Miniprotein binders against q6aiz6. Designs and how they scored, part 1

Scores and structures below are computed, not measured.

Target 1, 344 residues: q6aiz6
Amino acid sequence: MIKNITGIAMSGGVDSTATAILQKQKGPVLGFFMKLNQPDYETQRDRVSQIAQKLDIKLEIIDLTEEFQEYVLKYFSASYFKGLTPNPCIICNKEIKFGLFQQAILRQGVERIATGHYAQIHKTAAGYQLHKGVDPHKDQSYFLSRLSQEQLAHSIFPLGGMHKGAIYDLVEAHGFHDFRGTESQDVCFLEQDNVVDFLEQTAEFSASSGNIVMNDGKILGKHKGLHRYTVGQRRGLGISYPVPLYVINLDVKNNNVIVGENEQLFHKTMAISDIHWISQPEREDLLHASVHIRSTHKGAQASVILKENNRASVIFDEPQRAITPGQFATIYKDTQVLGSGVIL
Positions, changes and structure headers below are counted from each chain's first letter, unless a header gives other numbers.
ipSAE, averaged over its two directions, is called F for ESMFold2-Fast, E for ESMFold2 and O for OpenDDE. V2 adds 0.75 times the mean of E and O to 0.25 times the DockQ between the complexes of E and O.
[cut] marks letters that were taken out.

## First folded at step 2 (miniprotein)

Design t9
Fold by ESMFold2-Fast, scan of step 2:
Structure t9 (fold): chain B 344 residues (1-344), chain A 81 residues (1-81)
Amino acid sequence: as target 1 above (344 residues)
Amino acid sequence: DKETLEKLVKYLKELIELLKEEMKKLGDEETAEKIEELVKKAEELVEEFKKNGNPELIRKALELVLEAARLIYEVKKELES
């Protein structure tokens, strides 16, 4: 049993490097790098190896290529096929980074794994709480909203209480002077590939031309596939109309992109399914909380009415713009993440 | 080199079309407008090159197209990462 040794998830980026520096100061560490068959794998591997060597950290590579395909890429493609907008980073965190990757590291005999995430873990008598990172421009708590109590119990987020500027200062003080402007070097498969090309090349997906229509059924133009459009999109529609038009919905059944004026993007209600609780609220049927409908959303006050089968109705105090089916609605109490569900 | 220049022009045209497709998927209207402006300027430079044969215009068009691609990746990281 190696309970005093901390595992470090190393990616070759500035955040994981800072995490390694901080954790090594506290005790013995082992580095782990995740292979997902990403396009820049060899470049990323070489970078991580050089960083680990410079920091005198033993590095192990864990190959999760097949698991990433099964749990993340299939989810991604299937969601677009259903006319939904996926969040692959939330699923990757749940199934891969804090799932199979964490499990593989724990099997090496370490008890805790440190990652470069900007979020905070608070241990209480009632269990582990997930909280926002203190740097509002870097907070990643939204993407971690599906983590389990056990996943949090084995995790350390050393950067959660720090601002990004301090992270650059830290790594530079330790001889890493070339990280500024290199964040794109850690881009995963989905961020490097053309999303349209990936989806259209998938054996399980075939794009079909259809119509761009108003809610009343008036045809304004043709589209080359629903997967090319997102709720809230204004540009690239190729239609002529006296006022600006936005994608307000994707109609899979009729293969239509439904467009309307900006005002039609505002909704006061939405439904969520597949709710996962990190910290289940004491109230069983109703809670009033801040709901984030995408990672960039500032959060909006809402009444969350809990229903059977891990479903809920959400009624916002004020109408919210561009509620997007397939994205995650994350429920916050101040800085605390209570849980999340899939927007219907 | 004429052959290299012809390949760069072909690459630019392919990349411009790719950026137009990716831009359609953005929910960020402000960034989409910036990308549209960069792509339009790149297209204008390519058309000007066809008239005068100045290789510097293709270099500038490539720089604009690469900047537009960078903005697309940043928006995707904000939405997903």
Scores: ipSAE 0.000, ipTM 0.070, lowest interface PAE 26.9, mean pLDDT 80

